# Ledger of designs, part 33: VHH binders against Transcription termination factor MTEF1, chloroplastic (MTERF1)

Target 1, 262 residues: Transcription termination factor MTEF1, chloroplastic (MTERF1), of Arabidopsis thaliana (Mouse-ear cress) (q84x53)
Amino acid sequence: AGETSDTGILFREKLIYLQDLNVDPHKALRVNPSLRSAPISSVVSVETLLSSTGLSRPAVGRILDMFPDLLTSDPESEILPVLRFLSNEISISEQDIPKSISRCPRLLISSVDYQLRPALTFLKTLGFVGRDTITSRNTVLLVSNVERTLIPKIEYLEEGLGFTREEVAKMVVRSPALLTYSVDNNLVPKVEFFIEEMRGDVKELKRFPQYFSFSLERKIKPRHRLLKEHGILMPLSEMLKVSDGQFNHWLLELRLRSAERR
Key: E = the ipSAE of ESMFold2; O = the ipSAE of OpenDDE; V2 = 0.75 times the mean of E and O plus 0.25 times the DockQ between their complexes.

## First folded at step 26 (VHH; framework vhh_8dlx_2)

Design y6 (from w5 with H53Y; at its last look DockQ between E and O 0.87; V2 from the best seeds 0.00; counts 0 for: pae E 4.9 > 2)
Fold by OpenDDE, look of step 26:
Structure y6 (fold): chain B 262 residues (1-262), chain A 121 residues (1-121)
Amino acid sequence: as target 1 above (262 residues)
Amino acid sequence: EVQLVESGGGVVQPGRSLRLSCAASEFTFDDYAMHWVRQAPGKGLEWIGYISYSGSTNYNPSLKSLVTISRDDSTNTLYLQMNSLRAEDTAIYYCARDYEGSRDYYGMDLWGKGTLVTVSS
C-alpha cells in the first residue's frame, strides 16, 4: 500500500515538473509512453544538459514539448553526441550552439551517424570546406536529407541548367540558401520564366544565384513586365536587389525622360 | 543568414486586435509552408495555423474565428492577425518554416525567436 502511494506521488511530481517546464504532460505521455515509467531524474538530466548549453529554461521547455521523446533520452548517448558534433566537427562556438538549437531544434533529434555527419560529408563535396565551411548560420543544411532534398537540387542545377558539378558547387557555396529551395516550387518555375519569358542566359544564373531568393510572382514577374514594356534590359542583380520604392522611382524617372524626348 | 524574426508583440487590452509580423532572411515564404505557433506560460506549444506555399491557409479549429494568417510576398513578410484578444492569448508567438507542409514539428526546420504578446487589462 505504501509503495503504490509513493509511486503515485512521484508520478504526480513528475507531471508538475513537466508543467513547470512548460511541457504538456498529456501530450508528452501520449507521444512518449516510456515517460510514464521514467524517473523524474531522467527528465531533469536532459533539462540540465540542455540548459548547460546556455538555453533558457523556456527554450528548453519549448524544445522538450516539441519533441517529447527527448524527455527520456539518454543525455550521454543521445544528446551529447549531437552537441559534440556541432562543437567539434562543425566548430560552432559555445555561444552559438544554443542559438543553433533554438533556431533548428530538429538538430537534437537527428542522428549524428545517419543524418548530420552524412549531410556534412556531402556538403563538403560541394565546397563547404575551409573558409566556406558550414557554420551556425547554415546548420539547417545538416538536417536536410541528402538523397531526398539536397541531391535533387544539385541534379536539377546540373541537368536542368547544364552546369558542371564545379559550377554548381560554386553557386551553392555563394548562396547556401539555394539548397533550401524547392525544386518544383522555386527552381523550376523561376528557371522557366527566366529562359522562356525573360530570354535570359543561364550563365547569368550561375553568376547571380540569389535570383532564386526573390519571389517570382511578386517581384520577378512584375518587374520584368514593367521593364519589358519600356524596352529596358538590365542585369538580374540590378533588377532585383533594389527596393520596390527604388525600383518604382527609377522607372518613373525613365518614363518621364522618355516622354520628354517625344 | 537564414532566419526568421517575429515582431509586433506587446501589451494589449482584452478585446483589442493585434497583428504580428514574421520576416524571413535569405529565403522567400512562397517556397515553404509557414506556421504560427504559440506557447502560453506554463503550457505546451499550441499550433495556430499555417499558410502553404500556394497561399492556402489552415487553422487550429479552436482559434479559427480569431486569427488570420496572410503573406505579403512582395515584402516577404508573414502576418498573424488576431482579433478579440483574451487573457488566454498571452503567449510567446513563433513563426516556423516547414519544408514538407506538415503540421508536425519535425517538418519545421527553422524557428524564429518569438515575440511576446501580453493581454492584460
Scores: ipSAE 0.839, ipTM 0.946, lowest interface PAE 0.5, mean pLDDT 92
Fold by ESMFold2, look of step 26:
Order: sequence, then C-alpha cells, then structure tokens
Structure y6 (fold): chain B 262 residues (1-262), chain A 121 residues (1-121)
Amino acid sequence: as target 1 above (262 residues)
Amino acid sequence: EVQLVESGGGVVQPGRSLRLSCAASEFTFDDYAMHWVRQAPGKGLEWIGYISYSGSTNYNPSLKSLVTISRDDSTNTLYLQMNSLRAEDTAIYYCARDYEGSRDYYGMDLWGKGTLVTVSS
C-alpha cells in the first residue's frame, strides 16, 4: 500500500477505486495531475479520514469529485487540521460535523491559518462569542474572506445606515444572515429605496434587519406602492413578513376602518 | 440556519415529468446565482444548469431540452422542471448557491442535502 509508481495494473486499480467512489477519474486526473503518481494507499487514507467523521461513502465521493486535489492531500497535515478546528475551536459535536461538511464542503479545502481562523477571529471581534458563538448552523460564514467579503459588508452597514461599528456588530450578531447579503446587489439598493422612497427611519432597520431578506422588486416595492396609494403607514415587520394573501387582507381591513370613521 | 432544502423527489415512471423545489432559509436567492447538480449512482457530479440572480439561465447542453430552471424570489424557492424522464435520470439532485458568481464548484459555498429521484418501471 506504499507504491509511488504509475504502472498499468496499479493505475487501473486506482481508476477503478475512483469509479467505485463516484469520482470521475478523467476529471480528477485533469484537475490533479499528481494523482497519476500517487500511491493508491494514500488516496485510500484520505477516504478513511473523511469517513471517520461519519460521512457516508457517497458523501465522501461527492466531496472528492468536487475537489480532486484532496485525493493527494496528506490527511495529517492538510485535512485533519480542518476537522480539529471544527471540533475544538467551533465545538461542533461529532454528530454534526458530517452535516456541516456536507452543507459546506468548501470548509475542507480552506486553510485553517489563512481563512477559517481569521474569519472566526474577526467574527469574535463583532461579538460572536459565548451564547452567540458560531455554531454548526452558520459555518458558511467561516469560508467568507475577511478582507474581501466580511469587512466590506460591515463597513457598508456603517456608512449606509449611519451606525457605529458597535451598533452594526450587534445587528449582525443578532441576524448573522446580514453577512450573506451582497453589498452592491442587495444592501445598497434596499437602503437607498428605504431612505429615499419610503422615507424610512433607519432605526427601524436596526430593529428589523430582516428587511434585507425580502425581494426589493417583487415584495418591498409593490407593497410600499400599495400602502402609499392608500395612505397607510405600517411597520416593516407587518408589511413584509406575511403572505400576499395576509397582506391584502390587512390592507382591506385598514381601508374599511378608514371608511367606517367617516 | 443558513441552508438549502430540496424536495419533490421520489419514484416516478419513465416518460413522466417531475418538478423539484429548493427552499432557502436565512438568505434570499435574489443575491445569488443558483445551480442544480445531480449525481447518478456510480457517477461523478453532473452540472444541470444555473439561473442568475436576474433570472437568466444556462444549461448543460446535453440536458438543455429536458430541463427548465426557474426561481421565485418572493418565496426564495428554486425549481427544476424535468420532462420525459428516463432511467438514466435516476440520481440525487442537489441545489447549490453560487457565492462569487463563478460557475465552478469552488464558488458554490452552500449545498442542500439532496433529494433522490428514481425513475423505474
């Protein structure tokens, strides 16, 4: 199980092994040419480590087909540190580790030192600590680049809403989904519409950051237009968290109350 | 939690149609290109197609005539319509979120658990 040569018989065994794992051998060799010379025992060691987390063999195969460079990774120095990070620093239970990896396989190819821990450290400075720490439910935040992704979102919320860093930090800790929204395609246009067209009070966005989870064109604008046409002022949560049917019911009810007062 | 959940899979007869759904929690599809990807038994992943945040679609050429991807961002739901199903369409079907707008698996930072479609007599 220690051969480093690419012989005809051993090479075919490697291809058959990959096929049995549901890994496309041609893609794997194209993406990771080092696989040609890698002993099959080292490839098996990668599967063995991943399986030990509780991932099913089909899930392991899916991950290896996604990221064929893992096939020649050293389990001890390149994969196990990610698993230890999830277990020890994030404190994900042994039962939840395979679910977190299956949901976000990119964790396995992320550097602990240059990506995962810097992201965790940054998130801790915002207040993701104690009761509000990162859990298995939001590990996707850890694959977000601090400088290119997380910081720009925080800085836009400061600039666009006029809040202090401390206020923004409390908002994102309460509503971590805020860190998943695009600045250019979500935050900017929704803040601009809220301030300029809805004439809204930014303090309401602090109380209801879920505003950013709703479609600007298909929910926010149409519902605002209807409320404006009828002269109705409604809190964002009542305006946005209900179905079209419930919204139209509330709109009708409020119009009837206005007519009854006359 | 931030997640994707596929539904609508099951056992279907050849020649029939099936519509799969993918529901997002804690984020909106509006911000992301979304993908459908499948994996047949014994095979690697096969990309089906994507739909951009604005609704533009692009499909695997080998599947283009058999599938339609759509999105309803008012309910944060992604759909895959499949027609004229054959045994070769038996697979686990996954939806995935495209983090950077790229079209490779590295850019897909969030995946569902998958839904099994079995096409058999």
Scores: ipSAE 0.276, ipTM 0.726, lowest interface PAE 4.9, mean pLDDT 86
ESMFold2 (binder alone), look of step 26: mean pLDDT 82; pTM 0.832

## First folded at step 27 (VHH; framework vhh_8dlx_2)

Design j1 (from y3 with S52Y; at its last read DockQ between E and O 0.70; V2 from the best seeds 0.00; counts 0 for: pae E 2.4 > 2)
Fold by OpenDDE, fold request of step 28:
Structure j1 (fold): chain B 262 residues (1-262), chain A 121 residues (1-121)
Amino acid sequence: as target 1 above (262 residues)
Amino acid sequence: EVQLVESGGGVVQPGRSLRLSCAASEFTFDDYYMHWVRQAPGKGLEWIGYIYHSGSTNYNPSLKSLVTISRDDSTNTLYLQMNSLRAEDTAIYYCARDYEGSRDYYGMDLWGKGTLVTVSS
């Protein structure tokens, strides 16, 4: 009777601790049943490790609530390898580690051997080395599956644009965000519009891969229409880098000048 | 860099409305489900809803009447309109992107830093 009471007390304490950490204990227990039998020390050890990176307690709690399995993970064998990977293989500074984790918590539950390192290796083959190495700014690329997400994008860029592997590699290094864009929802329609409607030279896309970072419907198409109406040709970079206000102002000035000449 | 930045949080009185913003950098919403998620003190994460590139939205049923998610593709900004705020709406509000439209947090590969909303009299 005493042991059962103690167990109950300890369990309650654990729940209170989780709640204090902003972890929903009910959700956590549902998602991670092993948490029921795990000592509170297990949770504390994980928290301690995560906190040691510089993560705030609220951030730690958020992450643990997000991924309850972490609550019973082995800090040394499951979490520390990720941290070491980020610090040693990606060379992310100590200050940027917590930022990277907060921005992309998935990093913590990603396998170093089966996800992060393979992604890094693949990215290196694309030219993410030296000055163009992966940094804390691009860590999101590390959680992208090479075969399912990265390669198809590369393949489309090669096939869709008719570029060589080397050319595509240079493009993605110049604009790493390309590797995060949907082929079907982003790349394809934008390429199609560029070629068919804008009658552009695909080589310009090679030079300005940032083209794909802009909204097709709300920026590219509207601006193109306006330019077309005025018979104006301009590089994509000039067309798209300016704010809407600047663009409109420029057009207005152009119109005024034209009117004055008449 | 690819990032999300929330803004618009602050202290508001009950019954008031507030619109939060989430600015995306170096990517467009065209190919993502964009989520709003919040975390109240002492509570776990609560999914609010998402908007897809088509403009379709999906909300947490418990919050549907109180929130509206929208976006401006010209400015690449996501919005969360909240009406009739209550004390229980006090939370850090996060925006996150999701490629697959899964409500699983695993699918959300990029998060903002969050913006704090405090509802108090």
Scores: ipSAE 0.865, ipTM 0.953, lowest interface PAE 0.5, mean pLDDT 93
Fold by ESMFold2, last read:
Structure j1 (fold): chain B 262 residues (1-262), chain A 121 residues (1-121)
Amino acid sequence: as target 1 above (262 residues)
Amino acid sequence: EVQLVESGGGVVQPGRSLRLSCAASEFTFDDYYMHWVRQAPGKGLEWIGYIYHSGSTNYNPSLKSLVTISRDDSTNTLYLQMNSLRAEDTAIYYCARDYEGSRDYYGMDLWGKGTLVTVSS
């Protein structure tokens, strides 16, 4: 008889190609129905571009299985602009680009114009410039929503605690982790305990923003109770930066000096 | 560096239990959803589940009886407990953070490098 369908053969070859990449073809077609009609050459061009960054084939496959819409993206107009942004505007080195992408694959599906550059511009207003510029170490900040995620944290420090914008900007540049803390579940309860129970000076939180990185229940409260029980005042950094062993040693030294005077 | 680092992988005998760890650097879990995801050899990603700050968990229904996710916010560490391991549990296991709490990977903005678990005699 005659030929079977060439369309069927080409479609099967596309599915085999996806399986070789460790991309689940059924999931990919469900998430991205346009993949059904896409030529295999277009799909291969996406892998080629991603591989050119230095990503291993397993890493490329993982990203494509994670975001099947990339399989039908135009590399030149939809993916390459992100890579150029990372290399040219963030100045990430050739060696660090694949590491940044592997840690934060969402960069590849983020709009340069509507997400990455606006986030960078906002971070620059806080002082992420010069020596403190965004690097491969914190590119995850670029995929954070400015309005929903970044601004509320800054507003709490300004309006909720009475810090100026300049003071808050210096705090977050010195301690970028502040941009990762929940207002409701971290900042608020720790500030309430510091002010109401510890009767602390809010200026100390500006000098030691690392306070917010410590467990309220397992470190802040227990150490405060011990200091209060013995009538000891201790700077926040000395109270919290040290191990339990160092804290107990320091507490004993202070108590011994007090007992010697009696 | 802002990163997630998995550990505890290795070769394990069928029927044994294994606990994987995931440590966060330079951020706290707080109100992020923390996920475990795995990829068996030759397969795509399989979502295992997440845990939220409240302790609330959500699991892939096909894996729900096999795994337990927990987190210790004081040490900033996420755990995956796997019991009665079988050959089909051989995979690279990743942790990821997510602000939205959905199963689609668009919400996951930070991933670990993965830790390999091999279940063999």
Scores: ipSAE 0.511, ipTM 0.833, lowest interface PAE 2.4, mean pLDDT 86
ESMFold2, look of step 27: ipSAE 0.316; ipTM 0.758
ESMFold2 (binder alone), look of step 27: mean pLDDT 83; pTM 0.844
OpenDDE, look of step 27: ipSAE 0.836; ipTM 0.943
ESMFold2, fold request of step 28: ipSAE 0.371, 0.501, 0.397; ipTM 0.775, 0.837, 0.780
ESMFold2 (binder alone), fold request of step 28: mean pLDDT 83, 83, 83; pTM 0.852, 0.849, 0.849
OpenDDE, fold request of step 28: ipSAE 0.861, 0.852; ipTM 0.952, 0.948
ESMFold2, last read: ipSAE 0.491, 0.430; ipTM 0.827, 0.796
ESMFold2 (binder alone), last read: mean pLDDT 83, 83, 83; pTM 0.852, 0.850, 0.850
OpenDDE, last read: ipSAE 0.809, 0.863, 0.861; ipTM 0.937, 0.952, 0.952

Design j2 (from y3 with S54K; at its last read DockQ between E and O 0.72; V2 from the best seeds 0.00; counts 0 for: pae E 2.6 > 2)
Fold by ESMFold2, last read:
Structure j2 (fold): chain B 262 residues (1-262), chain A 121 residues (1-121)
Amino acid sequence: as target 1 above (262 residues)
Amino acid sequence: EVQLVESGGGVVQPGRSLRLSCAASEFTFDDYYMHWVRQAPGKGLEWIGYISHKGSTNYNPSLKSLVTISRDDSTNTLYLQMNSLRAEDTAIYYCARDYEGSRDYYGMDLWGKGTLVTVSS
C-alpha cells in the first residue's frame, strides 16, 4: 500500500468523490494541478460551504467542474468573502443567493476588493442606488472591470458623443444594457452608421438608447436601405421597434399606394 | 432581468431532431460569442460550440456533424439544432455568453438555468 502520489489510495478516494460530484477528474487535474496534492477534506470543505448557500449538489458540481481552481481554494479566505459581499453589500436575500451564483458563477472567482466592490462603487456613482440599486437580477454587471470595461463605455458616451455625465448616468440607469455594449464593436460602428449614412442627430441616440440593442448588419442597415430606396424618413423608434413582419407589411402598403398613385 | 433562458427541452425518441432556443433579456447578442454547453448525467461539462458576434461558428470536433448553432440578433435568440439524437445526448443544455470567444469558462459571465433533454425509447 506504499503507492505513488498519482495512484495512492487517497488519490483514488479523491477521484471517486469528484466523479460522484459530477466533476470530470481528469479535466479538473489538468486545469488545477495542485488538486493532486490537496487532501480530500479540503475539497469537501468547498462543497460544504457552497451547499450551505442553498445550491443543490448538481449546481455545486457544475460550478466546480466549471472552475476547478475552486477545489483547492480556502473556503473562509477565498470563497466566503464573495458570499458575504453578495448578502451584506448587495443585500441579496438568502433565497436569491443560489440563483445569482447559478446565473453568474464567475462571481465566485472574482476578487471582492479588486473587482466586485470597485464595480459596485462605480455603478453607485452613476445612480444605481435606492430603487435603482443593483439586485440579484443584474449582478452580472459586477463582474465587469471598471477601468477596462465600464469607464471606457461612459467616456465614449460623454466625450465621443458630447453628452454630460448626468445625461449618461441617467441613460445607463434607465437602460443598463448600455454597460454591456462594446465601444469598438457596437457603439462606434452604430454611431458612425447613424451619423454618416443615416444623417441622424446624436441627441436621438440619447432619447432612444435602444438603438444600440439592434443588430447593425441584420436589422439597422437592411431597414435603412429599404427606407432610403423608397425615399422615406422616420424616427429610429418607429424604424426599429416593429417586427420584421410589421415592417415589411408597412413597406408593402406604401409601395402599393405609390403604384396606385402613379 | 439580465438573463438567458433556454427552452425546447423534453423527452424525445432516438433518431429524431430537436431545436433548442436561448432568449436573452436586457442585453443584445451582437457583442458576444454565444455558446452551448451540456452536462450529461454523471459527467462534467462538455462544450458544444459557439457562434461569434459576426456569425462564424466553431464546434466541438466530436459533435460537429450532429449540431448547428445559429442566432437571430433581431429577437435576441440563440438556437441549437441537434440531429439524429442518441441516448448519450441526454443532458442539461446551457447557453452562455462570452465577450472574447475563448473556450475556458471564465469568459462566460452569464449562463442560463439549463433545459433538460431526455432521449429515450
Scores: ipSAE 0.492, ipTM 0.827, lowest interface PAE 2.6, mean pLDDT 86
Fold by OpenDDE, last read:
Parts: sequence; structure tokens; C-alpha cells
Structure j2 (fold): chain B 262 residues (1-262), chain A 121 residues (1-121)
Amino acid sequence: as target 1 above (262 residues)
Amino acid sequence: EVQLVESGGGVVQPGRSLRLSCAASEFTFDDYYMHWVRQAPGKGLEWIGYISHKGSTNYNPSLKSLVTISRDDSTNTLYLQMNSLRAEDTAIYYCARDYEGSRDYYGMDLWGKGTLVTVSS
């Protein structure tokens, strides 16, 4: 009778603790059934480790609510390896580790051996070394699957643009965000538009890979249309890097110049 | 760098409206489902809704009548319009991107820092 009462009390205390940590205890128990029998010390140990990185308590709670399996994870064997990877292999500063984790919580539930390190290795082959190494600003690339996500992008850029692997590698190093863009929703439509409608030289894309960071429908197409209507040619960088106001100003100036030549 | 930055939070009175912003850097919304998620004190995360890469929206049924998600692709800014705010709407509001539209937190690979909204009389 005493043991059952104690177990019940301890269980309730655990639930209260989770709630105080901004973790939905019902969701957590549903997603992570092992949490029911786990001592509260398990939860505290995980919290302590995450907090030690500099994460705020709300941030810790958010992450633990996102991924309830972490609540019963072994800090030393499951979480610490990720932190060490970020610190030692990526060389992220202590100050930037909590920022990286907050921006990309998936890092904590990613396997070092099967995801993070392979991604890093692949990225290094593309030229992310030395001054171009992966930093806290690009840690999102580490959670991308090499075979399913990164390689297809590289292959498309090679095939779609007729570039060599080396040329593509240089492009992605110049614009790491390229590796986060969808092939079907971003790269394909934008390449098609550039070649077919803009009648552009693909070499310009090599020089200005940031082209792919701009909205096709809301920026590229509308601006191209305006330029075309006025018989104006403009480099991609000039066309896209400027604000709407600046673009309009450029358009006006170009029109005036054209009129003066007549 | 690729990032999300929320803004527009603050203290508001009950019954008022508030619009939050989420600024995206170095990527376009054409590629992603963009989500709003919030976390109230002492509670877990609550999904609010998303806007798809094509501009279609989907909302939490419990919040559908009170929120509107929109975006401005020219400025790469995501918006959350909230109406008739209540005390229970007090929370940190996050924006996140999702490539596959999976609507699970695992699929959300990039998060903002969040912005605090406090509804108080």
C-alpha cells in the first residue's frame, strides 16, 4: 500500500515538473511511453545538460516539448555527442551553440554518425573548408540528408545548367543557401524562366547564384516584364539586389537615357 | 545567413488586434510551408497554422476564426494577424519553415527566436 502511494506521488510530481518546464505531460507520455516509468531525475538531467549550453528555460521546454523522446534520453550518450560535434568538429563557439540549437532543434535528435558527420563530410567535398567552412550560420545544412536532399540539388544544377561538378561546388560555396532550395519548386522553375523567357546566359547564374534566393513570381518575373516592356537589359545582380524603390529609380534612369539618345 | 526573425510582439489589451511579422533571410517562401507556432506559459507548443509554398493556408480549427496568415514575397515577410485577443493568447510566438509540409516539428528545420505577446488589461 505504501509503495503504490509513493509511486503515484512521484508520478504526479514528475507531471508537475514537466508542466513547469512548459512540456505538455500528456503529449509527452503519449509520444514517449517510457517516460511513465522513468524517474524525474532523468528529466532533470536532460534539462540540466541543455541549460548548461546557455539555452533559456523556455527554450529548453520548447525543445523538450517538440521532441519528448529527449526526456528519457541519456545525456551522455545521446545528447552530449551532438553538442561535442558542434563544438569540436564544426568549431561553433560556446555562445553560438544555444543559438544554433534554438534555430534548428532537429540537431539534437540527429545522429552524429548517420546524419551530421556524413553531411559535414559531403559539404567538405563541395569546398566548405577553411574560410568557407560550415559555421553556426549554416548548421541547418547539417540536418539535410546527403542522398535525398543535397546530392539531387547538385545533380540538377549540373544537368540543368550544364555546369561541371567543380563549377556547381563553387556556386554553392558562394551561396550556401542554394542547398536549402527545392529542386522542383525553386531551381527548376527559375532556371526555365531564365533560359526560356529571359534568354539569359547561364554563365550569369554561375556568377550570381543568389538569383535563386529571390521570388520568381513576386520579384523576378514582374521586374523582368517591366524591363522587357521598356526594351531594357539589366544584369541579374542589379535587377534583383535592389529594393523596389531602387529598382524603379533605375528603370526611370534607363528610360531617360534611352530618350536622350534619340 | 538563412534565418527567421519574429517581431511585433508586446503588451496589448484584451479585445485588441495584433499583427506579428516574421522576416526571412536568404530564402523565399515559394519553397516552403511557413508555420506559426506558439507556447503559452506552463503549456506545450500549439500549432497555429501555415501558409503553403503556393499561398494556401491551413489553420488550427480552434484558432481559425481569430487568426490570418499571409505573406509578402517582395519583402520576404510572413505575417500573423490576430484578432479579439484574450488573456489565453499570451505566449511566445514562433515562425518556422517546413519543406515537405509535414506539419510535424521534425519537419520544421528552421525556427525564429520568437516574439512575446502579452494580453493584459
Scores: ipSAE 0.884, ipTM 0.957, lowest interface PAE 0.5, mean pLDDT 93
ESMFold2, look of step 27: ipSAE 0.457; ipTM 0.813
ESMFold2 (binder alone), look of step 27: mean pLDDT 85; pTM 0.857
OpenDDE, look of step 27: ipSAE 0.880; ipTM 0.954
ESMFold2, fold request of step 28: ipSAE 0.374, 0.469, 0.366; ipTM 0.775, 0.824, 0.786
ESMFold2 (binder alone), fold request of step 28: mean pLDDT 85, 85, 85; pTM 0.864, 0.863, 0.862
OpenDDE, fold request of step 28: ipSAE 0.881, 0.877, 0.879; ipTM 0.957, 0.956, 0.957
ESMFold2, last read: ipSAE 0.425, 0.431; ipTM 0.799, 0.808
ESMFold2 (binder alone), last read: mean pLDDT 85, 85, 85; pTM 0.861, 0.863, 0.862
OpenDDE, last read: ipSAE 0.851, 0.880; ipTM 0.950, 0.957

Design j3 (from y3 with M108L; at its last look DockQ between E and O 0.62; V2 from the best seeds 0.00; counts 0 for: pae E 6.1 > 2)
Fold by OpenDDE, look of step 27:
Structure j3 (fold): chain B 262 residues (1-262), chain A 121 residues (1-121)
Amino acid sequence: as target 1 above (262 residues)
Amino acid sequence: EVQLVESGGGVVQPGRSLRLSCAASEFTFDDYYMHWVRQAPGKGLEWIGYISHSGSTNYNPSLKSLVTISRDDSTNTLYLQMNSLRAEDTAIYYCARDYEGSRDYYGLDLWGKGTLVTVSS
C-alpha cells in the first residue's frame, strides 16, 4: 500500500513538472508511453541540455510538447550529437544555435548520420562550400529529404531549363530558398510564363533566381501586363524588387509624361 | 534568409477582436500550407488552423467560430483574425510553414518567433 502511494505521488509530481514546462502531459503520455515509467530526472536532464544552448524555457517547452519522444531521450546519445553537428560541422556559433533550433525544431529529431550529414554532403556538391557554406540562415535545408525534395528541383533546373550543374550550383548558392520551392506549383508555371508570355531569355533566370520568390498571379503577371501595355521592357530585378506602391508610382509618372507629350 | 515574422500582438480587453499578421521572407505563401499555432502559459501547443496553397482553410473545431485565417498574396502576408477574445486566448501565437504538406508538427519546418497576445480586463 505504501509503494503504490509513493509511485502515485511521484507520477503526479512529474505531471505537474510537465505542465509547468508548458508540455501537455496527456498528449505526451499518449505519444510517448515510455514517459509513464520514466523518472522525472530524465525529463529534467533533457530540459537542462536544451536550456544550456540558450533556449528560453518557453521555447524548450514548445519543442518538448511538439516532440514528446524527446522527453525520454538520452541527452548524450540522441540530442548532443545534433548540437555538436551544428557547432562543429556547420560551424554555427553558440549564439545562433538556439535561434536555428527555435526556427526549425525538427533539427533535434533528425538523425545526424541518416539525414543532417547526408544533406550537408549533398549541399556541398551544389556549391555550399567556403564562403558559401551552410549557415544558421539555411539550416532548414539540412532537414530536407535529398532524394524526394532536393534532387527533383536540381533535375528540373538542369533538364527542364537546360542549365549545367555549375550554373545550377551558382543559382542555388545565390538563392538558397530556390531549393524550397515546389517544382510543379512554383518553378514550372513561372518558367512557362517567363518564356512563353514574357518572351524572356532563360539566361536572365540564372542571373536573377529570386524571380521564383515572387507571386506569379499577384505580382509577376500583373506587372508584366502593365509594362506590356506601355511598351516598356525592363530586367526582372527592376520589375520585381520594388514595392507595389513604388511600381505603381513609377507607372503613373510614365503615363503623365506620355500625356504631356501628346 | 527564409524566415517568418509575426506581428500584431498586444494587450486587449475581453470581447475585443484582434488581427495578427505573418510576413515571409524569400518565399511566397501560395506555395505552402501555412499554419497558426498558439501556446498558452502552462499549456501545450494548440493548433489553430491552416490555409492551403489554393486558399482553402481548415480549423480546430474548438476555435472555428472565433478565428479566420486569410492570405494576401499581393503583399505576401498571412493573417489570423480573432474575435470575441477571452482570457483563455492569452498565448504566444506562431505562424509556421508546412514544407512537406504533412499537416502535422513534424512537417512544420519553419517557425516564426511568435507574437504575444494578452487578454485581460
Scores: ipSAE 0.817, ipTM 0.923, lowest interface PAE 0.6, mean pLDDT 93
Fold by ESMFold2, look of step 27:
Structure j3 (fold): chain B 262 residues (1-262), chain A 121 residues (1-121)
Amino acid sequence: as target 1 above (262 residues)
Amino acid sequence: EVQLVESGGGVVQPGRSLRLSCAASEFTFDDYYMHWVRQAPGKGLEWIGYISHSGSTNYNPSLKSLVTISRDDSTNTLYLQMNSLRAEDTAIYYCARDYEGSRDYYGLDLWGKGTLVTVSS
């Protein structure tokens, strides 16, 4: 009703409430200055809505400490639409909603109209439909911006590897993790190394997209150097799927067999 | 399932050491900074530190002498070694993926469920 940021008793009650919820009050006020003038009833209503999904009080506290802007959100107009989107458009069961939120709290601060639904619509164009539809297990894909994040990854796979949109879509539906890799920090350097240093055939990357899941500096480069040093050729899957111990054992075995042939 | 799963929590005596693990499934943290964060009873989230894709670490100054973060890229596993544990280290420990490289928690887009560490006699 007319509480100021400096009203002592009511402000102190809000700070105590936040502390009881495991929210750092000083961080929350720094990140969300509007919290100072917000009535405590508004903060309580946010906790109440989140708890009603089945989230434990410690989980609610974690989320609110993580995103203090939620403390001044209108539950009915700003949070509930996300929950309705997850239940109605993604069809996540009531039991799985809190798990999906706990795994990816960023869903709660994402616009349904400008972020979540556009991402879902785009993913459907790639083939995330029917038995391959988005589920509670991969809702993290929905917090990726279509124009800034998803499209550049798809376009890089098309242009950088020379694949058709249909081929890339099939790869991504088979291996959704491809949509989580950075173009600049993962895809580009690994493609460049594969083509320029390993002199590889990009069609092998289509068959083995798991290549992008291995460390360039800690696995790909060291194993390539060892194979090159000994004049050995092998498929990416055989090169990369085995542990360091098994790779070194196999390499020693091949060197011994080469010596036996002479 | 794209997820992070922490393990290794439990009850330990003060002064002892404990190693926590965080397993990534269906993705690698190769191009991500990976973080450890904890939340003690009555307190907000406390950042412990991160490890970069190349293995460089950065720690909360208050904890830097007590913790070590490491990773094993062959098993997609992140580790937190904690030494000389104190009662105030009792907390739920989370691992998290750094999606945007931000200074705040907004950039941490994937979290584990947490593992409880209780330090008591």
Scores: ipSAE 0.161, ipTM 0.662, lowest interface PAE 6.1, mean pLDDT 84
ESMFold2 (binder alone), look of step 27: mean pLDDT 83; pTM 0.842

